# VH-VL binders against q9nrl2r1430to1533, part 95

Target 1, 104 residues: q9nrl2r1430to1533
Amino acid sequence: GGVHELSAFEQLVVELVRHDDSWPFLKLVSKIQVPDYYDIIKKPIALNIIREKVNKCEYKLASEFIDDIELMFSNCFEYNPRNTSEAKAGTRLQAFFHIQAQKL
Short names: E, the ipSAE of ESMFold2; O, the ipSAE of OpenDDE; V2, 0.75 times the mean of E and O plus 0.25 times the DockQ between their complexes.

## First folded at step 7 (VH-VL)

Design g65 (framework fv_iluzanebart; at its last look DockQ between E and O 0.96; V2 from the best seeds 0.81)
Fold by OpenDDE, second read of step 8:
Structure g65 (fold): chain C 104 residues (1-104), chain A 122 residues (1-122), chain B 107 residues (1-107)
Amino acid sequence: as target 1 above (104 residues)
Amino acid sequence: EVQLVQSGAEVKKPGESLKISCKGSGYSFTDYWIGWVRQMPGKGLEWMGIIYPGDSDTRYSPSFQGQVTISADKSISTAYLQWSSLKASDTAMYFCARQGYDLKGSYYFDYWGQGTLVTVSS
Amino acid sequence: EIVMTQSPATLSVSPGERATLSCRASQSVSSDLAWFQQKPGQAPRLLIYGASTRATGIPARFSGSGSGTEFTLTISSLQPEDFAVYYCQQYNNYPLTFGQGTKVDIK
């Protein structure tokens, strides 16, 4: 119990979530709202899921954590055309992530 | 351990306002949907709505749209259900519940609060 | 909305016997179907999700089956603690909707 220091992965997830362009990535896409999403995206992931994996210490290597974040962006670009708000947000957030990931 | 703890029983009169609460612990509160379910005396369960505390995305049942307000304060891991003007027909048990997910875009209530009894009578 | 209809309204079963509860949806809900158990004075407890997956900690005697519009909850050998009301719930479309419940009581 009590407050503990955030790990590097935890801190990076917090920074991603707080970013203005995180809104497409905060939670899993609802198939109620997007019925065909899971017909196209076979490995769905979002920041809430990644955070839970971090909290459960499921990432043993930085590369594993990075892979999940990159998968999240890949899914966005696969499903959303380049001119959509989601894809544009993803592009900016991914650039931010690449800078922050250098700290890992 | 995941827990949802709700505020205590309420005894109110018609026309009064009310706000009940549901505090989550043992998990990342902002990362899971949380919903409200009504159960009138001796009756079944009724879905009222859900909110995602991480971005305040809120969905209501048509039957409850405009009748109640669902909100959340993520700084204290608490969800709320409120009425501006109670009616006798609002007398019921109210449950909050967390929605888990199956990685296929489906969400199911996996943890429940203990319930808050609201009694509205003249 | 998708209407969920449970049957029977009341099911009287002796301890150790098999209990079979039915849930029907007015339109297909795929496998987005959950079962809940509720005892008097308590909150509902998740038993099954995805139509057939037992929730964590749920005894093996509980099983769910079905897809589309027809679903079944089976208790293979009823235990004393299993006498309760059982609800099905679809989460395939908004609004989320519950069945009216089946009361399982002692025969």
Scores: ipSAE 0.878, ipTM 0.944, lowest interface PAE 0.5, mean pLDDT 96
Fold by ESMFold2-Fast, scan of step 7:
Structure g65 (fold): chain C 104 residues (1-104), chain A 122 residues (1-122), chain B 107 residues (1-107)
Amino acid sequence: as target 1 above (104 residues)
Amino acid sequence: EVQLVQSGAEVKKPGESLKISCKGSGYSFTDYWIGWVRQMPGKGLEWMGIIYPGDSDTRYSPSFQGQVTISADKSISTAYLQWSSLKASDTAMYFCARQGYDLKGSYYFDYWGQGTLVTVSS
Amino acid sequence: EIVMTQSPATLSVSPGERATLSCRASQSVSSDLAWFQQKPGQAPRLLIYGASTRATGIPARFSGSGSGTEFTLTISSLQPEDFAVYYCQQYNNYPLTFGQGTKVDIK
């Protein structure tokens, strides 16, 4: 890693947000709208939070950025059954992420 | 700095349509909910609804469902509140406000627009 | 809907005095409670969120406490610029609801 990783993180978040399968991940789940989510998911995260952390230069290592993205997918598969549209979108977006993350 | 700038005051007659605006700047507009709050003359605050500009997810207060339309245009960082047919009882100050959040899924209004005064009279 | 009730409706205090404002919810809102200040002709300004967390730039004389159904906003030494209407708001359930306001006026 180095001082130029911030542009790579920003670009990768932008690519994830633009992806057709990003819809379950764009914003933090509202506890009003999904009351049991926070009973199950103990470390919530979403693309809007990750983008803010990138913009505030809060990631010191590429591994920290990758860990937050992987946590987001892990939460999706923990909360959503395999046959849901959320889990299917998560599977496809995670595959896309793994390809793009090779560039970090 | 975070700013929400609303459109200017409106004077309308009952039955007319109206669309007022709220432009966000100083933050990623698509990454925060925007809400609308009504304040009738001499009265308190009433929540009308919220929209997430990134995906247009919209939630209304039951009292305002069907009475107004909330929308957003992310290309110009602007949220809208619209009436198809105004009533005298719509006379009020209308505020837009951004929602901050905590990591337990709670959303709270953190920054407010200056307000748009709407007067509806015959 | 959750009804928020504020008391007193009007509080008359002198500069330098301590002001205590009450807010009660008709059912538990956990700590999902915010306090706003509104001066005549101005938009509301966030003071406190999460019942007790002071918003950025808010002076230390403002403090919030409580959880569940009973909440308090305290201004430890009232300044001339603090004369305003104060609203509590719950964000624990839809519809989001505000109290009717407490007017803090000069004695």
Scores: ipSAE 0.735, ipTM 0.906, lowest interface PAE 1.0, mean pLDDT 93
Fold by ESMFold2, look of step 9:
Structure g65 (fold): chain C 104 residues (1-104), chain A 122 residues (1-122), chain B 107 residues (1-107)
Amino acid sequence: as target 1 above (104 residues)
Amino acid sequence: EVQLVQSGAEVKKPGESLKISCKGSGYSFTDYWIGWVRQMPGKGLEWMGIIYPGDSDTRYSPSFQGQVTISADKSISTAYLQWSSLKASDTAMYFCARQGYDLKGSYYFDYWGQGTLVTVSS
Amino acid sequence: EIVMTQSPATLSVSPGERATLSCRASQSVSSDLAWFQQKPGQAPRLLIYGASTRATGIPARFSGSGSGTEFTLTISSLQPEDFAVYYCQQYNNYPLTFGQGTKVDIK
């Protein structure tokens, strides 16, 4: 909504990016580097895209912001088997996000 | 406005080191790949490599791997191209360029620096 | 490595006429194809990405088409400022590769 809510979104994204387990989520997955990713994931999203949407004021509701972050984790769990480093990082970062989202 | 401003022209001798820079502004520097492209005098464009400043993920063209180092300092929004020992054949124009992206995972150059002319002669 | 071949090497066209530039890839690059314009002493400028999408601020007289291995850049009514070298580039796989360029000269 207002200016304070947008600042909260910005701060939360900064905290997610700084977290040690953010590495699978920092940038949109490259089709060159992961050729089959876009055969499996149909609604791609990453922290760089979410930050850009916050900067451009594209989120009209807090629920839209939360939905994009949850989509990011859902994509990770859909693409990556549970025993992978990516899925484990996703689990830990999602837990961190849920704690930080209480500040919204 | 997105801008990439490169360091000035260089005149060097073979065997000398060199580090040229590319400063990005008007966008979130750590959220976009930056690449380097060589253009020898009167010739076409050659991709040298790219770096993602957010995590330092770096990819080199096989033709340039081991010949140059691509790096970034995200605290000052600057990417670098460097040689430890220049050769006369390194005489060229060097461009930096940012990559935009699409939601199918493709990255393409959308904004370019003005170029840095490097002249290596005896 | 995907080789990009442009034709013709030089295209002589009168102002107001249509220019058609070709770019062929040695393997399919899907639609991961960009076109750049470069004038002497200047950096390249993005014209088209995704084979057919005009970049921000690019006039409608520039259009791109094609998919797979064969691509075309069309300039529908050539303006004096359009005389330049044009490069295609694939971004479907590493290394990223450019065509050798087509120079568009005034006839």
Scores: ipSAE 0.638, ipTM 0.903, lowest interface PAE 1.5, mean pLDDT 94
ESMFold2 (binder alone), look of step 9: mean pLDDT 92; pTM 0.940
OpenDDE, look of step 9: ipSAE 0.871; ipTM 0.943

Design g66 (framework fv_iluzanebart)
Fold by ESMFold2-Fast, scan of step 7:
Structure g66 (fold): chain C 104 residues (1-104), chain A 122 residues (1-122), chain B 107 residues (1-107)
Amino acid sequence: as target 1 above (104 residues)
Amino acid sequence: EVQLVQSGAEVKKPGESLKISCKGSGYSFTDYWIGWVRQMPGKGLEWMGIIYPGDSDTRYSPSFQGQVTISADKSISTAYLQWSSLKASDTAMYFCARQGYDLKGSYYFDYWGQGTLVTVSS
Amino acid sequence: EIVMTQSPATLSVSPGERATLSCRASQSVSSYLAWFQQKPGQAPRLLIYGASTRATGIPARFSGSGSGTEFTLTISSLQPEDFAVYYCQQYNNYPLTFGQGTKVDIK
C-alpha cells in the first residue's frame, strides 16, 4: 500500500480504540492475570499490536490488516463464553468494524 | 528513539505532598505500560506499580498500595507518581520504565528514565 | 512473593576474563527473567529478557541461560565499561521482584 492506505488503517484503529466496547482489545491479555489464555489462543493479537504494525508499515495489503482485526475477534469468541461481557463487547465492536471497513 | 524524561530532583519535608513526572517520546505512549521503581540509597530495585495510559489500568505492589498514587495524562504523554504526605523513609531515587511485551502476554522493562532523586528530611 | 537471590554479592575480575553471575528464584518463573546493568549515577539498562534473548544494541559478549529457578548471566570477555551492578528480575508473577544485585568490580 501507499500513504493513503496507511492513513486509512490508522484512522480505523483510532476509531476502534475510542469505541466504548474496545476495552477487552486494547492490550494483550496478561499471562499473569489469565494464566490459561495462551494455552488456548495460539495467535494472540490486540489493538496496540495492530497499531504498531500499521505505524511500522507492516501491512502490504488491506486484506492483511482486516485478517488481523478478524483474528482478534475470533480469539475473543474462542476464549470467552458467549454470555460474558468480553464476548458481548466483541460482538458489538465487530459489527462496528464491518461498517467502518467498507471505507477500505 | 524511545526516551523517558523524568522531572528534576526534589527536597521536601515530612508531611508535604509531591508529584513527580515521566514524559515518554519516540513511541505510542498509550500503547505501553509504564512502571515505577524505587531505589533507596545504597540498595537494590523495588517495583512500586504500573499503569497502562491507554485505559488507566493500574496495578500496585502490595508494599506501595495506599502509599502512592500512579496516574497518566495521555494528552501530554506523561506518567506521574504522587505522595499525599511524604515520610523520611521515602528518600530514594525513583525510576520510571516502559514495559515491552512478547506475543504471549509477558511484560518486561525495556527503557528507563534517568531517575528523580527525592530527599525527605527535617 | 517470589524472592530472587543473586550470587555472589561481589565478583572481582580482570578485564578480558569471563564473569558468571547466578540468580535463583524461590519458585519457578519459567523463562520470564530479565537481567539489568546499572552503573553509578545511571538508570538500569536492559541486557537480557526471556532468560536468554539479548536486548537491542547489547554486545554479544553478554549471554543469558537457565529456566525455572536457576539462571545465569555470562560476560565472556569483560571490558572496562562492564564494571557495574547487575540485577535479575522475574516478571512471571505479581509483585514483580528483583534480586539484590551482584557488583562486578575490577581486581
Scores: ipSAE 0.692, ipTM 0.906, lowest interface PAE 1.3, mean pLDDT 93
Fold by OpenDDE, second read of step 8:
Structure g66 (fold): chain C 104 residues (1-104), chain A 122 residues (1-122), chain B 107 residues (1-107)
Amino acid sequence: as target 1 above (104 residues)
Amino acid sequence: EVQLVQSGAEVKKPGESLKISCKGSGYSFTDYWIGWVRQMPGKGLEWMGIIYPGDSDTRYSPSFQGQVTISADKSISTAYLQWSSLKASDTAMYFCARQGYDLKGSYYFDYWGQGTLVTVSS
Amino acid sequence: EIVMTQSPATLSVSPGERATLSCRASQSVSSYLAWFQQKPGQAPRLLIYGASTRATGIPARFSGSGSGTEFTLTISSLQPEDFAVYYCQQYNNYPLTFGQGTKVDIK
């Protein structure tokens, strides 16, 4: 592909991915590495999946996009205890997201 | 359309270094794992390893750990496989392949490059 | 590592007949099993993933079944373009491993 103008959703995803605390969220958790993850998390999601949905224009409303991002954080907090690096990163990234989401 | 295009055939001598490439297009390169598979002449497929270009997370087969280096340059949507010192036994076809996912943390090779033939002989 | 064993090594089948290919894992891989088709001079092509799900664009005559350690790829009515080598691959554990392949040739 070539250079194109990013939509508001695309731009926000780019900003989330570039954030220092995005590392737990860049891709789906590996079932090989975390065998019990998908026994606990029933609606898995990650930034790569969300970006693909954006690229495919699957979000018709901003609320749908926001719901998926919030689900991503919810999954993190459900699986990871509060004192883990993942949960701490998630807390900071979510705060960032809430600020950026005001632009939508 | 998703495409993986690999670099051309290589003819090398033992002891030489080599770096072959795999360029992805038609999809977000940073958002999918990409792997390398070896196929020696007349033989089957061997998984070598995978890399996630988005964070450079890399996984190797024990058989290939320390024997090759897998890397990626996301700025040009390209993955690499390299040897510091080739052996005759490295003669083979090398495929790159993208890993799709089933939303359950499982990944399967859904698109393949055309392959790069590497011939190592004295 | 999990060893994948395919049988038979070669399967001779007439056009229009059913072909049944077997793949056995040395330990359970649940349903994380893929099948690939490879023709001479070409890259492998994904046929089945999740043991039984056809990849996009794959004809209905291809079907996969099984779980745990025993898997089967079935071609209900062999077409001329189906003569090739078929590989199974598990992705339940690292390292990912392939079977040694089954060659389907014309009888």
Scores: ipSAE 0.810, ipTM 0.927, lowest interface PAE 0.6, mean pLDDT 95

Design g67 (framework fv_iluzanebart)
Fold by ESMFold2-Fast, scan of step 7:
Structure g67 (fold): chain C 104 residues (1-104), chain A 122 residues (1-122), chain B 107 residues (1-107)
Amino acid sequence: as target 1 above (104 residues)
Amino acid sequence: EVQLVQSGAEVKKPGESLKISCKGSGYSFTDYWIGWVRQMPGKGLEWMGIIYPGDSDTRYSPSFQGQVTISADKSISTAYLQWSSLKASDTAMYFCARQGYDLKGSYYFDYWGQGTLVTVSS
Amino acid sequence: EIVMTQSPATLSVSPGERATLSCRASQSVSSNLAWFQQKPGQAPRLLIYGASTRATGIPARFSGSGSGTEFTLTISSLQPEDFAVYYCQQYDNYPLTFGQGTKVDIK
């Protein structure tokens, strides 16, 4: 992507990180702390990885950035049952993301 | 470049409190775990604990749980290791180190501070 | 806790010779093993992570191999600057643990 697009991606990541419901997504799930996570989730991702990719200019298209954010939410809903605090946080943060992503 | 700069050497007496620091630069400080490692004179490396500055998630080695406090101030990109009451047995070199990660949830120490020598003697 | 055992404790070699250092884990650590070099008065330096991946800037003469419980660090042609203590470290489970170190000394 262009310079304006990269700035927009960083801005959106900052907004997601600052959100009260970001806590399940801030860092890659530790295999030590959640041993079965990587048996279930084959394409893991988190906000810290997405921010690094933005900073390294690894997103060539806005759709690639959006796909990584959506993958993060998809992983959350696949691993965590609907009634968990993780899944509820993911639902609210995803809705927030969809509103903010309209600015891209 | 990624850099971790630690505070200078300390000479203390048993019973005194101490807080040493580790300042990160050249990367997003809140996006990487910071760990603390002890090396007693002439001995090997011992993991003490880690902290994720973005949310203050902290994990301790069982040997150091209750012996030290690990904290971070993300506004100044600095992690801390603190003792409420030092003992002579705390005499050691203390290193901070950042953890890199792979896409399978594994974290490994990739960059290290220069170390802080702490000497505790009466 | 996972106990890491390194052998030999001291390895005396001449410049230009091959050094082979061993590291054994008390239970499987998969490939979650790192090797560090430490020179007197200096911080540890990451050489290898993931058992066999060289860290950025590490010379090709350093290579790592192994998985599970048995790991090897090889230095194919020792240079004067390679005389140091080498530590293996598992990051497969808490607490994170280091081997006791192998000192590579000049013969």
Scores: ipSAE 0.666, ipTM 0.901, lowest interface PAE 1.4, mean pLDDT 93

Design g68 (framework fv_iluzanebart)
Fold by ESMFold2-Fast, scan of step 7:
Structure g68 (fold): chain C 104 residues (1-104), chain A 122 residues (1-122), chain B 107 residues (1-107)
Amino acid sequence: as target 1 above (104 residues)
Amino acid sequence: EVQLVQSGAEVKKPGESLKISCKGSGYSFTDYWIGWVRQMPGKGLEWMGIIYPGDSDTRYSPSFQGQVTISADKSISTAYLQWSSLKASDTAMYFCARQGYDLKGSYYFDYWGQGTLVTVSS
Amino acid sequence: EIVMTQSPATLSVSPGERATLSCRASQSVSSNLAWFQQKPGQAPRLLIYGASTRATGIPARFSGSGSGTEFTLTISSLQPEDFAVYYCQQYNDYPLTFGQGTKVDIK
């Protein structure tokens, strides 16, 4: 299971990164560009960090991987008002993720 | 092992175009910012700009905005610095450097290329 | 832009002695400050980031301290390979800026 799960996690991360709505999630929010982000968001994460964790075999279970992806979306909705392009992209990408995650 | 390997030295005349390269290896190239830093002969370091290869997000120093173009080709893990028309004042060593980051969104240069010497003279 | 000023411009030290290098920012950079070492003909090498965190592989004799506007790099027992130019750099605000460098020369 663990080896097959790692391959599946990498495939899913690649699909998320390639999605048109991935732009708010590709890299950590810059402290220079958004100084108050880290005062509000206490557990920051982004797709590049999740990819590194996959490559370092830090996810032992599919639930741990899913939890990190869901944290990423949760942070988006906590920081960004509903009417923002970030929140709208997050809503669409999360729906895409839920469909793809059925394969895990 | 993280490595940034830059293209070789260039000798050019004023008015010529030039594109120099920086190839990353040993890490996920699209997941880290790459910056360019100029060092004029006998002088210190000057930040020119940065690019995130994964989405081509680019930020320039005001001093270099419109003077150079920074780009990247993620299919070959290579970043570029380009001039449309070189000037004698562009004579310098040019370094590329990767930005590491902390979990609070701060980015700092952690690995550097060996440098590309560009000489522009008539 | 934030101006980084280093002092002294040149520091003459004998091997085994302590070297203390200063870096001042024209406005607060919090702890978003890095120190680099550059030897002739070579690329800069990261020594310290976050004002006080040693980069991977950097010897314990190198230490950084300070926050806000005043920063110090200390080399506790200077080795022959430590003769180089040292730069501080702030990454708290755009544009990113470097100090002019401190050259550590052999006495």
Scores: ipSAE 0.632, ipTM 0.897, lowest interface PAE 1.4, mean pLDDT 93

Design j100 (framework fv_nezutatug)
Fold by ESMFold2-Fast, scan of step 7:
Structure j100 (fold): chain C 104 residues (1-104), chain A 122 residues (1-122), chain B 107 residues (1-107)
Amino acid sequence: as target 1 above (104 residues)
Amino acid sequence: QVQLQESGPGLVKPSQTLSLTCTVSGGSIDSGYSWHWIRQHPGKGLEWIGSIHYSGRTDYNPSLKSLVTISADTSKNQFSLKLSSVTAADTAVYYCARGPYRSDWHYYMDVWGQGTTVTVSS
Amino acid sequence: DIQMTQSPSSVSASVGDRVTITCKASQSISSWVAWYQQKPGKAPEPLIYAASSLQSGVPSRFSGSGSGTDFTLTISSLQPEDFATYYCQQANSFPLTFGQGTKLEIK
């Protein structure tokens, strides 16, 4: 995509990073600290990886960008029980994302 | 506010199993934290015993020779420590504590119980 | 296991003094150090996490610094309520380990 597309994805990622509920999603889960995570989650992703892909123009379609963000939320809900702080943060951040993604 | 409270016997006989429970109020043990047991021997520093992650995964201090079991009961909002084959060396104040689950800041304890004294003696 | 060594083991100071306590890890732990304050007969209370982040509600006279293997807790102007034992803890890997403690006593 073009410069305007990169700017739109970058703006959305920055808004997600700055959101109060982004804390479970900023970086990949540590294998040393949470060793069973990578046994359960086969396609790990986090906002820092998604932002790097945006900056390197690796997303050719908005759908590819949206798919990576949705994978991030899907991983959260797969690993974390529904009543955890992570799952609650994920639910709120996902709702925020769905509103913002309408701009794409 | 979240509060933790230890409970269990103050006196345990050598070779028996020490059983302690931590009751959590003002928050859920199912809430994306790790839950820890720490002890302090008389006049000494702090020793980490182990933890249970909200996923059910447990981690134990290898120095305790597989004598430790930590479990959680989400229906009662409690987690528990069992230490088998106790000796006088297990005499300590036992604390339960909450560790935040955040990407780069896991494994510090932000909320502590008041501690419960356990004496191992005949 | 990662060994945490505190210096000094005890220090005597007066109200208003600047107090510095150091903690050395036996191997690199990045910024994964927490500091706790413990008063006699009470549970430890968190002061600092991630080497330099102040725990909510802790007075600004407390600060932490360092990375890798060498870490410092500083009290810029000692108050009467600060006389306690201080512990560092590495948060990098299991088992979690604490320093031996530094007792801060009235001079």
Scores: ipSAE 0.000, ipTM 0.555, lowest interface PAE 15.0, mean pLDDT 85

Design j101 (framework fv_nezutatug)
Fold by OpenDDE, second read of step 8:
Structure j101 (fold): chain C 104 residues (1-104), chain A 122 residues (1-122), chain B 107 residues (1-107)
Amino acid sequence: as target 1 above (104 residues)
Amino acid sequence: QVQLQESGPGLVKPSQTLSLTCTVSGGSIDSGYSWHWIRQHPGKGLEWIGSISYSGRTDYNPSLKSLVTISADTSKNQFSLKLSSVTAADTAVYYCARGPYRSDWHYYMDVWGQGTTVTVSS
Amino acid sequence: DIQMTQSPSSVSASVGDRVTITCKASQSISSWVAWYQQKPGKAPEPLIYAASSLQSGVPSRFSGSGSGTDFTLTISSLQPEDFATYYCQQANSFPLTFGQGTKLEIK
């Protein structure tokens, strides 16, 4: 129950969450608001889930962490057309992530 | 780190089907990436064959589309290439590769297998 | 299909030289160009994506520039390990297409 140093994964998640373009990714898509989302997206994931996995030390390899982040973006691009605000935000956030991920 | 390895017969007879498999280790194909096949004829440049996305969407080079099938097996963490009715022109080093999945569909290959040589000969 | 035309097809240079390779697209592709390095008997390795972004681990002597139809890969000071064949690739649309390659040889 003490204060922990932020791991590289934790720090990156914090940076992603704080990014202006994180709003589509903060939590899982609401089935009520988007009724067909889970008919299309079979492996839903969001930053809050990824953060929990980091906190629980479920990522043993950086590749596992990166895979979940990429899945998150891919889900966004799979469901949202290119011209949507969500897709545009995702594109920018993914670019940011790719730069930061080089440090892992 | 993620690694890709091509496997399959190095010799195929004309008119037969070329079958290759790419085995992925250190990462899952059931993640947000695109998975590509590229080939290189002896002494020539690179030719993109096609790809399969994490969602199972396939894209093929129109020059080869009628002859190419790309599939994925998540249980084995593999994706495969089938090229039917091969000729001598299909003799090449075949590479599998991984690329990012992007909303703008601007794909490049960031991780490559070592390649496998396939010779089409009677 | 979008054609990528590289120039030169081959170039001889010495260690320490500044080397420039160009790639011209048959139509505008914004900044969606990647560059690869391939050594004999090896698979291509990514150098640059999105015209100017270096892949992780790539030395800073490599740089990319350009937009629209004209793109450039530059090696500011050639090192012995840089002698290889280089390919540009357009990432604007399917099918993905590569330049014919530029073989960089030792003078």
Scores: ipSAE 0.367, ipTM 0.841, lowest interface PAE 1.5, mean pLDDT 93
Fold by ESMFold2-Fast, scan of step 7:
Structure j101 (fold): chain C 104 residues (1-104), chain A 122 residues (1-122), chain B 107 residues (1-107)
Amino acid sequence: as target 1 above (104 residues)
Amino acid sequence: QVQLQESGPGLVKPSQTLSLTCTVSGGSIDSGYSWHWIRQHPGKGLEWIGSISYSGRTDYNPSLKSLVTISADTSKNQFSLKLSSVTAADTAVYYCARGPYRSDWHYYMDVWGQGTTVTVSS
Amino acid sequence: DIQMTQSPSSVSASVGDRVTITCKASQSISSWVAWYQQKPGKAPEPLIYAASSLQSGVPSRFSGSGSGTDFTLTISSLQPEDFATYYCQQANSFPLTFGQGTKLEIK
C-alpha cells in the first residue's frame, strides 16, 4: 500500500469511530464483563487495534484493511443474537462502512 | 482481488467419495467471510451444498445429510468438499464461492470460482 | 425449505425492451433475496443483494424491488450482453435455495 492508501484508511477509521453506532467496536471486549466471548471468538479485533495497525503501516493492501474491518463485524454477528443492541449497531455501521469503502 | 479456483477429479465411480478443493488467492479464508459449495446439474439450476464460516462453523443442505463434509485448511488457504457414496445424480458442475458473513443480512455469494465438471460414471 | 419460484421460465425480448422477471418465496423472507446472471459456460455473477441493493460494477439499468414473498428484477433497456439466465436466491435461512432460472432470449 502507498501513502495515499494509508491516509484513506485513517480517514475511514476516523469516520467509523465518530459514527453513533461505533460503541461496540471501539475497544476489545472485556473478558471480565463477557467471560465466554473468547471461547467463541478466536480472532478478536476492534477499531483501536485497526487504527494502531494503520498508524504502524501494517496494511500493505486495501484488501487487508477491509478484511480486518469485516472480521470485526463478523465477530459481532457471530457472538451477538440479531435482536441485541450490539448486533443492530453492527448492522448499521457495516452498511455505512460498505458505502465508504467504495472509495477505496 | 480475491479469486477462487476449484480442483479435483473430473471422473468418479459410483459409491466412491468425491473430493474437491477450493484454493483462495488474494485473501485469507480465516478472514470474516463464509465459504460455500454450490453445484449445477446439466441443464438445471443451482443447488447450495453447504458452507464453512471463518470461525469453522459448518452448515449443510439437509437433503444431502451426513453425505457431505466441508473442511478448511488455513495453512494452505483452501477449503474442501467431500461427498460420500456418489451416484450418477451427483454429476454436475461444482462451484466454490465466497459470501460475506452477515448473520443480520444473511448470505449471498459475491465471488465465485469458474467451476469444475464432475462426472459420476463406471 | 423455502421454495423459490421464478416467472416466466423463459422470455424473448428485443434490445431496448423493458424486461421484468419475478420471484416468489413459499414463505416470507423479508428483503433477503439476491439475483444472479449466468451466461453459458460461465459461473453466476451477482447483480442485486438485499432485494434492491445493486452490486458494485453492475449497470444502473438493473434494479430490484420487493419484500416478503414477491420480488422483481427489472432491466430498464435491454442490451445485447444481457441475454443470459437469471436466478433469484433466498438469503433468509439455511438451506439457501435458488429459483429455477429465467432464460432471457433474443426475439
Scores: ipSAE 0.020, ipTM 0.696, lowest interface PAE 6.2, mean pLDDT 87

